# VHH binders against Formyltetrahydrofolate deformylase 1, mitochondrial (PURU1), part 34

Target 1, 298 residues: Formyltetrahydrofolate deformylase 1, mitochondrial (PURU1), of Arabidopsis thaliana (Mouse-ear cress) (q93yq3)
Amino acid sequence: GESLDSSVSPVLIPGVHVFHCQDAVGIVAKLSDCIAAKGGNILGYDVFVPENNNVFYSRSEFIFDPVKWPRSQVDEDFQTIAQRYGALNSVVRVPSIDPKYKIALLLSKQDHCLVEMLHKWQDGKLPVDITCVISNHERASNTHVMRFLERHGIPYHYVSTTKENKREDDILELVKDTDFLVLARYMQILSGNFLKGYGKDVINIHHGLLPSFKGGYPAKQAFDAGVKLIGATSHFVTEELDSGPIIEQMVESVSHRDNLRSFVQKSEDLEKKCLTRAIKSYCELRVLPYGTNKTVVF
Short names: E, the ipSAE of ESMFold2; O, the ipSAE of OpenDDE; V2, 0.75 times the mean of E and O plus 0.25 times the DockQ between their complexes.

## First folded at step 20 (VHH; framework vhh_7yz9_2)

Design M3 (from h05 with V102F K107T; at its last look DockQ between E and O 0.07; V2 from the best seeds 0.00; counts 0 for: pae E 6.6 > 2, unsure alone 63.8 < 65, placed apart)
Fold by OpenDDE, look of step 20:
Structure M3 (fold): chain B 298 residues (1-298), chain A 123 residues (1-123)
Amino acid sequence: as target 1 above (298 residues)
Amino acid sequence: QWQLVESGGGLVQAGGSLRLSCTASGFTFSSYAMGWYRQTAGNEREWVAFITSGGRTTYADSVKGRFTISRDNAKNTVYLQMNSLKPEDTAVYYCAARTYTFYSGSTWETDYWGQGTPVTVSS
């Protein structure tokens, strides 16, 4: 009987863990041991311990055998550690097993960010499930974007909004099964009630460098100010307009040779990239809250 | 409305034993990790023991080997068996329910707290 050398090399799969707690001795050791004890191998480990704040942040990437370390146990093991340290955040993602984040995209008339996101999504560079697109503008069915959405089974919801009626309840119903929202130039202010009702993260792209250029016309403001750098800002949405914790910023140089049109064009290019990067970072568990108005981005 | 009700506290002599109980209502008990904290006057609340929904236990070093946490999901109750009690174990003991949700890239924790039960260990 030929001993079938079943040396089937265990298929190791990747996992990510992020951790946020008060600083304490031995946290890294415990987290590392947790992975090692289950036969996992750490591929990368980032730590942030600020000098003037008693907080600990970490992000680890590891590979493990799902047979030896079942997915449910992975959560349980890290949760146990989280409880011990009173962690504010402890999240594990196993991309090959876990469902992708479900998102809804909200936008107004401009669709440059939407188009970029859809391209990246199609190429597998944006690890999300797009549940729907919501807009306060109607679009013709024969447009490239609309055809794309139809082809991929992504519903487009036209929600007519007015200053008096933002139809937030309707929007809330449409997005109730999402993990987070993306505002891709939605150009509407979400109320505190909406945010509270939704209860999950909302990521916005602002077409200016915050906090300097708030509002609806940041390019013009920048142009009038004679700046030499313009930017786009992706941030979490809070009740206060354009004031949420920043996730990502991108900048580009401008000069006296630039006109307002070139400012706008450059801004749009930055917006596309900035938003996509922010979403990717978020999905990869690279973004954690830091204090009341900042983020740690690994 | 959710409720956690502790019981079993009291006066015990050093070296003695006490069993605390915490009964939960108003939430899905089986979905929560349950734990015990203790607090003395003028000090911060410290964790004592945790038990996950799956039954895995964790103990503070100060109580390891002496205390045992367990749960009965059918009764929505978590227990803390305290053996070999010491005067330094004197505190108000609080039951807590904790859970993590992963709806987004950030985790939020929901904590439910009991009103506490006093434990006094007399030397």
Scores: ipSAE 0.024, ipTM 0.212, lowest interface PAE 6.0, mean pLDDT 90
Fold by ESMFold2, look of step 20:
Structure M3 (fold): chain B 298 residues (1-298), chain A 123 residues (1-123)
Amino acid sequence: as target 1 above (298 residues)
Amino acid sequence: QWQLVESGGGLVQAGGSLRLSCTASGFTFSSYAMGWYRQTAGNEREWVAFITSGGRTTYADSVKGRFTISRDNAKNTVYLQMNSLKPEDTAVYYCAARTYTFYSGSTWETDYWGQGTPVTVSS
């Protein structure tokens, strides 16, 4: 709102709260009362209580007046409830006033995921700040991707790698100020030392439906094998190859009517859509840890 | 509510071995990655070894080949087998539980630490 007069309708902004604790009676009532007592209005509320796990997950979307319920007070009020229930996780985001997540994008030769993410970012459909793009492949300055990056002031870092030297200390320095990393078809395996040194989330895109098809499986081999279903999986990176918690999976049918070109095009379309949706879900606080290697995705 | 208790520390001669244990209570142990850290007087706490919930291990360069981390989810226990001990391994050893890293900065806010078990390696 434009009004400075308190007698005019308040400017309401959206907030999101996710909560994870041991199950107990009255959690929803307490969380909803917290919002209502401050004049907030719940627009959506998701709850998941898994069978035989004695845990509680929720995600609420609400609108509120930030003059009546200041941002720091929102944190304090939910923290009080989190302490009451011994919560394992309690996170609030207010997208209109909280800083955007800062990300770096890593890729190798193929750029279909990078291109899709740049377009979604330009259109305001990915609420992130892209700090840089890192690749182990050099690109000519006159390509569309490189011109896009130059136009928008996004650095591109070529980091020459070999099997014997992945240059991970150099990459760590380039990404030290990011909130999470996105592997947009980065075909090098990140070491345990890298993951520990980075210490924050890393999200990957894999061609295929994990846990099947771990590692590299070239599209031509799948095409020649006559598969009828192709997929893509976006997941968190752990030290175990292609085994981290899955965020999003997508699948599409293929048939004898697909030639190699249309087969590859469908595969690339799945990958870019799957990765983009996973990142959006993460940034919207829809992804929560569940069990040993699973997620809740609201 | 959450508790991590280290044991197995003590005095040992250089070249000797010790096995540290850390038992957990008050949370679902199998959902957490576990680590061992050590601290000498006047220094920051140093990472030693790490084991994911799925059993993958990593080690600091200074202990590779000498130390082994393992876990027993049925006993809610993580272990550190320390072989070929050197005087520079003398420290207070701590275990820690980590969540999976979801959402930058928020997942790590609830990391849990034990109270430590001292290890002294003499000549």
Scores: ipSAE 0.015, ipTM 0.283, lowest interface PAE 6.6, mean pLDDT 84
ESMFold2 (binder alone), look of step 20: mean pLDDT 79; pTM 0.788

Design M4 (at its last look DockQ between E and O 0.35; V2 from the best seeds 0.00; counts 0 for: pae E 9.7 > 2, unsure alone 64.3 < 65)
Fold by ESMFold2, look of step 20:
Structure M4 (fold): chain B 298 residues (1-298), chain A 122 residues (1-122)
Amino acid sequence: as target 1 above (298 residues)
Amino acid sequence: QWQLVESGGGLVQAGGSLRLSCTASGFTFSSYAMGWYRQTAGNEREWVAFITSGGRTTYADSVKGRFTISRDNAKNTVYLQMNSLKPEDTAVYYCAARTYTVYSGSKWEDYWGQGTPVTVSS
């Protein structure tokens, strides 16, 4: 409410809007006019209309004066357009105002993805708040990662699991106050009941190129087989299909110059990069579902 | 504007066959997984069969071996061939198109037809 304060009023802040609806004449014009009518300036605009398809996807980046166009009014104005077109998805984020997405991290034995995510998070390069870390493996309290978690007040929850008891009700309680869940090498399969009970997005990392290599291809096996290409895939977790929609894939060449150690290092580097990029793309509103098992990634 | 219109239901003797059809409009049919569900009075809707955009099929145990789901992308139509029908198969059958939603909660979102009744007499 302090419009005359020059230290606050002149600041323009970034906003992002992603939109998905049935294709129609004039969608871009209406969306761009919404921003321009409030004095906003579009910095980028991406559109995808699939071939011979009645659907429209867009992502806009803009700057605006939050005194002139308050955050709640931004939501209302885009919602009016969303209702006009019967939008399947219309989401606005304003990173300087909106709370970061809250996430929990699940893992099993391997922690290379967890360590990378904690490092990026500490450096301000991963736009999330981490509520807790959950694992079915106990870890010694004097390890680097456990001391990191303690220093930053991030709880580590050991949840002992078996094939007969995956303790999914316990996990659901631990993650109830999160916006989405990240599987950072969690080697248990989440049940359909868990996915329904959680009811929010779950993002996984797979050590291989899906769908062409299900179950992964462990670094040792790839090394012994003499492959020339290794990969990683990050995707949504779903109940009813072989794999959920893919968000990000990465690939790297390997050669006779790689020993087992360097092979493993390259595989781990792909996985952690792939997962972190997928999470950033999600948080930046770059990911939309397309068809049943595809994505648009702007 | 998505529309799913089922047809082909009716009365049939036990042991008989029916072929259900569902014609889709208002979306790119070939990009979507399609399913059939059924509902009897006083019960929740039950999954019957599913076909992915790539043609992979799955079936509920109660119909496996008797029902076949297929699709014709040129006609925007999904079919359910129902053989060896039993009185227990009596239900209203619904066609569904399945999408995945993001940001508003991870879930499969089903777009439903209006249903076609199937009655199997003993």
Scores: ipSAE 0.134, ipTM 0.528, lowest interface PAE 3.5, mean pLDDT 85
Fold by OpenDDE, look of step 22:
Structure M4 (fold): chain B 298 residues (1-298), chain A 122 residues (1-122)
Amino acid sequence: as target 1 above (298 residues)
Amino acid sequence: QWQLVESGGGLVQAGGSLRLSCTASGFTFSSYAMGWYRQTAGNEREWVAFITSGGRTTYADSVKGRFTISRDNAKNTVYLQMNSLKPEDTAVYYCAARTYTVYSGSKWEDYWGQGTPVTVSS
């Protein structure tokens, strides 16, 4: 009886690699070979080589056998290539093995973005680990949101802030173990000291189209300007208010029949989607820095 | 909070040796690659050595054979043994942890220490 060596079809798992370096000949070949040499298969490969800049960006999706190519070696192999080309970025994510990004959500009174994020999170469409929710607004424990958080073991931190005391040190302590922060209509300006102290990315949702409609009342500005398009902007937070590199923007048409209330409502809908997409893109390694104030989003 | 604290810098004569240490806190040290950089006044920060989470090491050509990077995961510390030091090695040395940060990252090194000065006298 020929022992049918049940060649257990190696369970291939997906990986993502992003790469950023100065442009050079043979980069794609080397990166592809790295995957192939380990028995991996490339499923998708996207490259960005701008004409006026000597830079190279890539994002690859591949499948590989973790037995043949251990997770630690994956990083090391790509790192070797990164060193060869003096890469500014070389990052691998293996979603099935790597821990999800840990995030904290900051918000004020408005919770439409939070609710959307929680729904997406629950549905597995937002691949993050939500460590906590921080708000300068107190919420009753019997609200739908609060019950949801409690059920899922997500702490809600009420941090009372004033103009004089933003309690940034307290917030910093609460978020110290996160990978990045999400401002879901927090409506507070984080200081440069906070940003520096935190030292990681902060993603914000702005309820307007940047850079045109900055500040706290973008809908009103848009309305007064008589625009025919409104939008929401997700961007990285910098010391300068509403000026960080943009990750995602969404727009919707408006008309003379719209009023300020409808502008706000439309904006809220856009904000929810825009922020969720931005976070997803970030977690999937689709977002890379481009220049000083731009992003590549694959 | 992610912190890197460098130590071990100082004044040394040419041909001498120094051992730099960088102690990390606030993150899972063993999961991250670590590196050493150096910077002189008016110049860009230069990569010196790198060690992966798995322990693979790489060196700049200028320090190959003289410098050794190592790590102790139990102590959350990365080391740079510097032998046969030259005046050209005079710089502030920085420890870096590799993370994925988009905004801060014109470089893959997202977290830096404050640096430790190394002066090699002729």
Scores: ipSAE 0.018, ipTM 0.368, lowest interface PAE 6.6, mean pLDDT 89
ESMFold2 (binder alone), look of step 20: mean pLDDT 78; pTM 0.779
OpenDDE, look of step 20: ipSAE 0.010; ipTM 0.284
ESMFold2, look of step 22: ipSAE 0.006; ipTM 0.168
ESMFold2 (binder alone), look of step 22: mean pLDDT 78; pTM 0.777

Design M5 (at its last look DockQ between E and O 0.07; V2 from the best seeds 0.00; counts 0 for: pae E 12.4 > 2, placed apart)
Fold by ESMFold2, look of step 20:
Structure M5 (fold): chain B 298 residues (1-298), chain A 122 residues (1-122)
Amino acid sequence: as target 1 above (298 residues)
Amino acid sequence: QWQLVESGGGLVQAGGSLRLSCTASGFTFSSYAMGWYRQTAGNEREWVAFITSGGRTTYADSVKGRFTISRDNAKNTVYLQMNSLKPEDTAVYYCAARTYTYYPGSWETDYWGQGTPVTVSS
């Protein structure tokens, strides 16, 4: 019977801030004071200062009242600190307010990664909007994958390619309204002109533990060699094939008791899981470039 | 402190050639992809050519067949050989060492030079 006025109760929402600048005294204090001064509460804080780069990386997770600290003011307050430290990068996300990242998925013949990503996306476990799926292989309209795409309004674009014409201008047009691109077993090499023209991140999945094997299909080779570990690698795409900064790697034990079929199945399961985790980490602002070809993954 | 310093620009008659150089210091040059960009007044910088750390080259369509990018990692230097120059090639030319953009709307972490002017007269 007492005054139960839920209209004045704060609704706290999560925010994430990543920060990258040259190392200096007092950065953490300034960043944490920014959040605390607005009544925010820090739930997690990660810092990395590498030995030889003289740089500072951080990722904070916090909750706050968006009435007390409006979204635009969050940007302004962190931008002020970024300017004070000459920051190389300062990014805020507020998942409940900010639009989800828009992605396009590229693949060739094999669809195990696509299928996994669509299922995780449907279940709410992959925080993206999928704008389209692009493939250099045609698929029958009555298959489960194609029916799924139609039901959810996700266009499928068949772009027939040859070695002499990868049709990269056509692909660039299809993906121009995306935040980043995902290669879910796309077996064509993207040119430097494509990467420059796209100008945003491209995330790939490789079937193996880079840098051990580049540009191949290593499952049969690894099986014949008698390896005891298999893996998958998800990485950013650069002009150097299969050599961009690694986001996620996964491994699984194998033994003499695996036949080729079980070996290949384990490899494919690693690939789809590895790619999905890499995309989720990227969308949660956990992946930061470090040095020339490394990452910090908070 | 990192630096990229371009040189070799100047005035040249249409159909002529120039060779631009860009020397780097303060970072591990041999590990970076290098590029050339150009900018005319009132426009955004446009890409011209790239060379990877491993030496693979790519070019904008407007310069393909006329320009050649190369690098000498021992001298921390990237070059742009510009042949068959046209008045449309008149611009300030910048070299860059690039990282990829990892978040939408984030600041890009690139090393840029100060630029070297190239003027191609008709």
Scores: ipSAE 0.000, ipTM 0.195, lowest interface PAE 12.4, mean pLDDT 83
Fold by OpenDDE, look of step 20:
Structure M5 (fold): chain B 298 residues (1-298), chain A 122 residues (1-122)
Amino acid sequence: as target 1 above (298 residues)
Amino acid sequence: QWQLVESGGGLVQAGGSLRLSCTASGFTFSSYAMGWYRQTAGNEREWVAFITSGGRTTYADSVKGRFTISRDNAKNTVYLQMNSLKPEDTAVYYCAARTYTYYPGSWETDYWGQGTPVTVSS
């Protein structure tokens, strides 16, 4: 009986690691060696070392054998390096093994971002688990969006809010098991207490180019200003309105031939793309804090 | 409330040994990597040794081969065995707890002890 040496080529799986620490000699070497020592192969490596700051950022993509390098050991090995350098950030994701990020979507009346996100999600282009949709606007059950949500078992929570009562405690209860939140034209200001209580990241889409066009009517502001470029901005939510660190921006040219309606339409198209990209970047560990009000996006 | 309490510091002669202990309370000890730092007057705090929740250890080059970090999860205690002590090892030693999550940017808040002084005489 010929021993079929079924040399089943080990199935290598992809991983991602991001790293942030004070700059030091040999960091890249150590991180690379960590992967190599376990039989992993680096597919991509990006580094950011600013000239005026003693900081080091990196993102690596690699493939490895989970039999040779168990998932728990992957974390431990990188954590050891993180401790050595006093890293502010060290995170590993193995998309094929790790659970997807759980998110909740918050929105008001406008649903163009929601629709786009759901389409991308369905197509596998948005690597998240949508736990629920929360809105201060009631929607009929026979709408396309509502049917979609029902079909996929995603609950829709109508939370009636007023200026006096934003029902933040109720919202907090609904989102307590999420990894981060997405504001898809929610048009409500979350309080500092809510943000603190939630304690995780909140990503917002603003329908204008920040910081220039803040508030609820950025298209009108842009139109009145006679700009030649309009845009959308995805950013982290802070206590200060429309002031959080920017993750993604998209722009489009406009002209004197455009009217306010076309400004709004162009903005909506940018918003849904911008938000989707921002979320994807976040889930792929491409987004890191830089200073107090900026981001590194690999 | 979380607490880290260091003990075992004192005066020792060069070439001598000392064992530091750090007892943790008020948090899930087994979920944290534990470590030791040291600081001299006028200088920044420097890393000495770490041990992961799984028991993997790492050491600063200056103490490698001389110091050993260990932990007892049942006692919520981390230890630093210091052998072959040198005058250069004179410092206040601090215990620290740290954990990481799968969230981008999320190191949970480090816990620090109050420190224990170690003096190595020539």
Scores: ipSAE 0.007, ipTM 0.286, lowest interface PAE 9.1, mean pLDDT 90
ESMFold2 (binder alone), look of step 20: mean pLDDT 81; pTM 0.816

Design M6 (at its last look DockQ between E and O 0.01; V2 from the best seeds 0.00; counts 0 for: pae E 8.6 > 2, placed apart)
Fold by ESMFold2, look of step 20:
Structure M6 (fold): chain B 298 residues (1-298), chain A 121 residues (1-121)
Amino acid sequence: as target 1 above (298 residues)
Amino acid sequence: QWQLVESGGGLVQAGGSLRLSCTASGFTFSSYAMGWYRQTAGNEREWVAFITSGGRTTYADSVKGRFTISRDNAKNTVYLQMNSLKPEDTAVYYCAARTYSYYGSTWEDYWGQGTPVTVSS
């Protein structure tokens, strides 16, 4: 990088690069040299090479001068390295320049996850654009959440469903222009045809520690079983119910002093935090596929 | 529903050439990156060549200069031209459709059945 005049300092902005390829000698050196040669400074670098596998994963955080290293040149420079190594995944994001991910939120009756995500989004702690909220339950327009959505111009779509008609083609139309879908306590099972028709990632929150306590009422099951730990799991949705790769899990202790109400309240608190952290990790390029059903979460 | 069908494998002598084809159906072929992999018995599948939806190509060092990957989007077909074949190229060759997904969980879900290639001395 050229030195600036004494009266002007460069505006340095953060960039993130994720790389996934066949393992080879010198990958870290090549990637770091790319950044350094353009005057960038690496602030964090994570690497994972799985045992007994010939793959390499990395995530770098760096700062750079976008005048010296223009956004399109960043893409070209990393793509050159990606081509050299036959990368399976090479993505750069520059949060201050790049468009935020567009998401839609699906839910049923309970809105604790939706409310948490809306507040984190409003506070700038969740780097997404929320295109709409979709629910199979109607809500009164004078509720806090509906007023919030109206004030921010976020459409709420009521899609009444039955077991015989899940209205999946209507939902597909509503979400076609999103980057990924978030199930924030959506209690309908998405079909394989929906998942293939959507064709992008779907992230869910489950009210329990998977693979244990699969199904629709894990808090009650755990309470009746007398457990001393409860949890929540956020995972990718696949055709097999509650079996997709896990992104984030959270736990909390419970005791004999918890009744069913306090037990459920603790579970809901875990769910909202777990889901929001999973979405944030995804948007920050921290979540990568690993093996057949695992993730790397940097 | 989605299919990848490899063809063109067989027995050739060292120094010979072979052209593999992989025809795709049931999906929008032009939107996917395509690759070739190969596998010998008892070993993990190894990457050979890759071509993006935009036509950029990449090769494993072991085949660079000898193999050429190409695609014909009008025919939904990806090709692997293999020249100057060596006995160590003997393997079952698999066609794959690859997504440059940020966080997809369905990597390698779009494999073909494989086509065997044997290179004799």
Scores: ipSAE 0.013, ipTM 0.189, lowest interface PAE 8.6, mean pLDDT 83
Fold by OpenDDE, look of step 20:
Structure M6 (fold): chain B 298 residues (1-298), chain A 121 residues (1-121)
Amino acid sequence: as target 1 above (298 residues)
Amino acid sequence: QWQLVESGGGLVQAGGSLRLSCTASGFTFSSYAMGWYRQTAGNEREWVAFITSGGRTTYADSVKGRFTISRDNAKNTVYLQMNSLKPEDTAVYYCAARTYSYYGSTWEDYWGQGTPVTVSS
């Protein structure tokens, strides 16, 4: 359909709000009233209140008139509620107005996830701004991926790393203006100092089912173990390798007829989908921290 | 090809009623939110009423209590019942179909050609 001239601001635009606080009576009512009072219409509301924890999680989708409810006031109104309940998290996204998340992609030699992400990105199915691609592997300029990046003005940074020098300071400089990072088979361990220095979320795709198959050869481990299910895991990166809170997992059945090659191939297919879904979920405010090592994913 | 065709516009006296219809084709109607907008010469198009795919409705303050938006998914049609019409309701009324693409964080919009409504004093 012909993209209506961006000048015709949709009268009603969608918003998303996520909320995390200690459990209390009336939170949903307050949050709903906040939207309704400004003429907004709630399209969806999801709540998570665990039985054994005094915590409250919510995610709402709503439409509203930005003229009646200016974007800045949206933040203020929800912030007021956040303060009232001592919320640990209160975030609003208005996709049509707010800038897309800026991300950098880090990868090594394998580019299947990168290719998938770029395709999805191009098709508008990945709502991010890719600021750059960083790799410890050099790529020829005439490759499909490199041509794509060039065509779209996405810089490719080759950062030669060694076990002794991971060039983390250089990487930090390159990613300083991003909202979060994506490790698409980067296959390097980021140091605690890096993570602390960066100070924002880092999402990784692991080519195995965590926590069972950690390390660089999960397919082989799975194969040797004789499993009947293999998978991919997207998670937040922490100082501990392959141990961050899980965002998304996908699985596929395997059998005795599968060989290591087929394990790897199946894994790659899962990785592509898993990472893309994880990023999308993150951007849509579907992912919240739960405790120290878990996530709520709405 | 998608199409929205409005009907039901015309001349009506103040205090009168009019029912607008908009019939959609070329897309999955049930997946779209539908809305009515109106525009007068020299002014920006303004929102009048909105109905979600699930049937939730919202109205501009200026028409609240007087106008009713409804939809029939089986007929791919959205309606605007306009009661207690006022001269200030005079405008070209446009039907719009909208769906939010989560992937692009944008609206996919379809617009009709409009139907004129004139309310005489």
Scores: ipSAE 0.031, ipTM 0.415, lowest interface PAE 4.0, mean pLDDT 91
ESMFold2 (binder alone), look of step 20: mean pLDDT 79; pTM 0.793

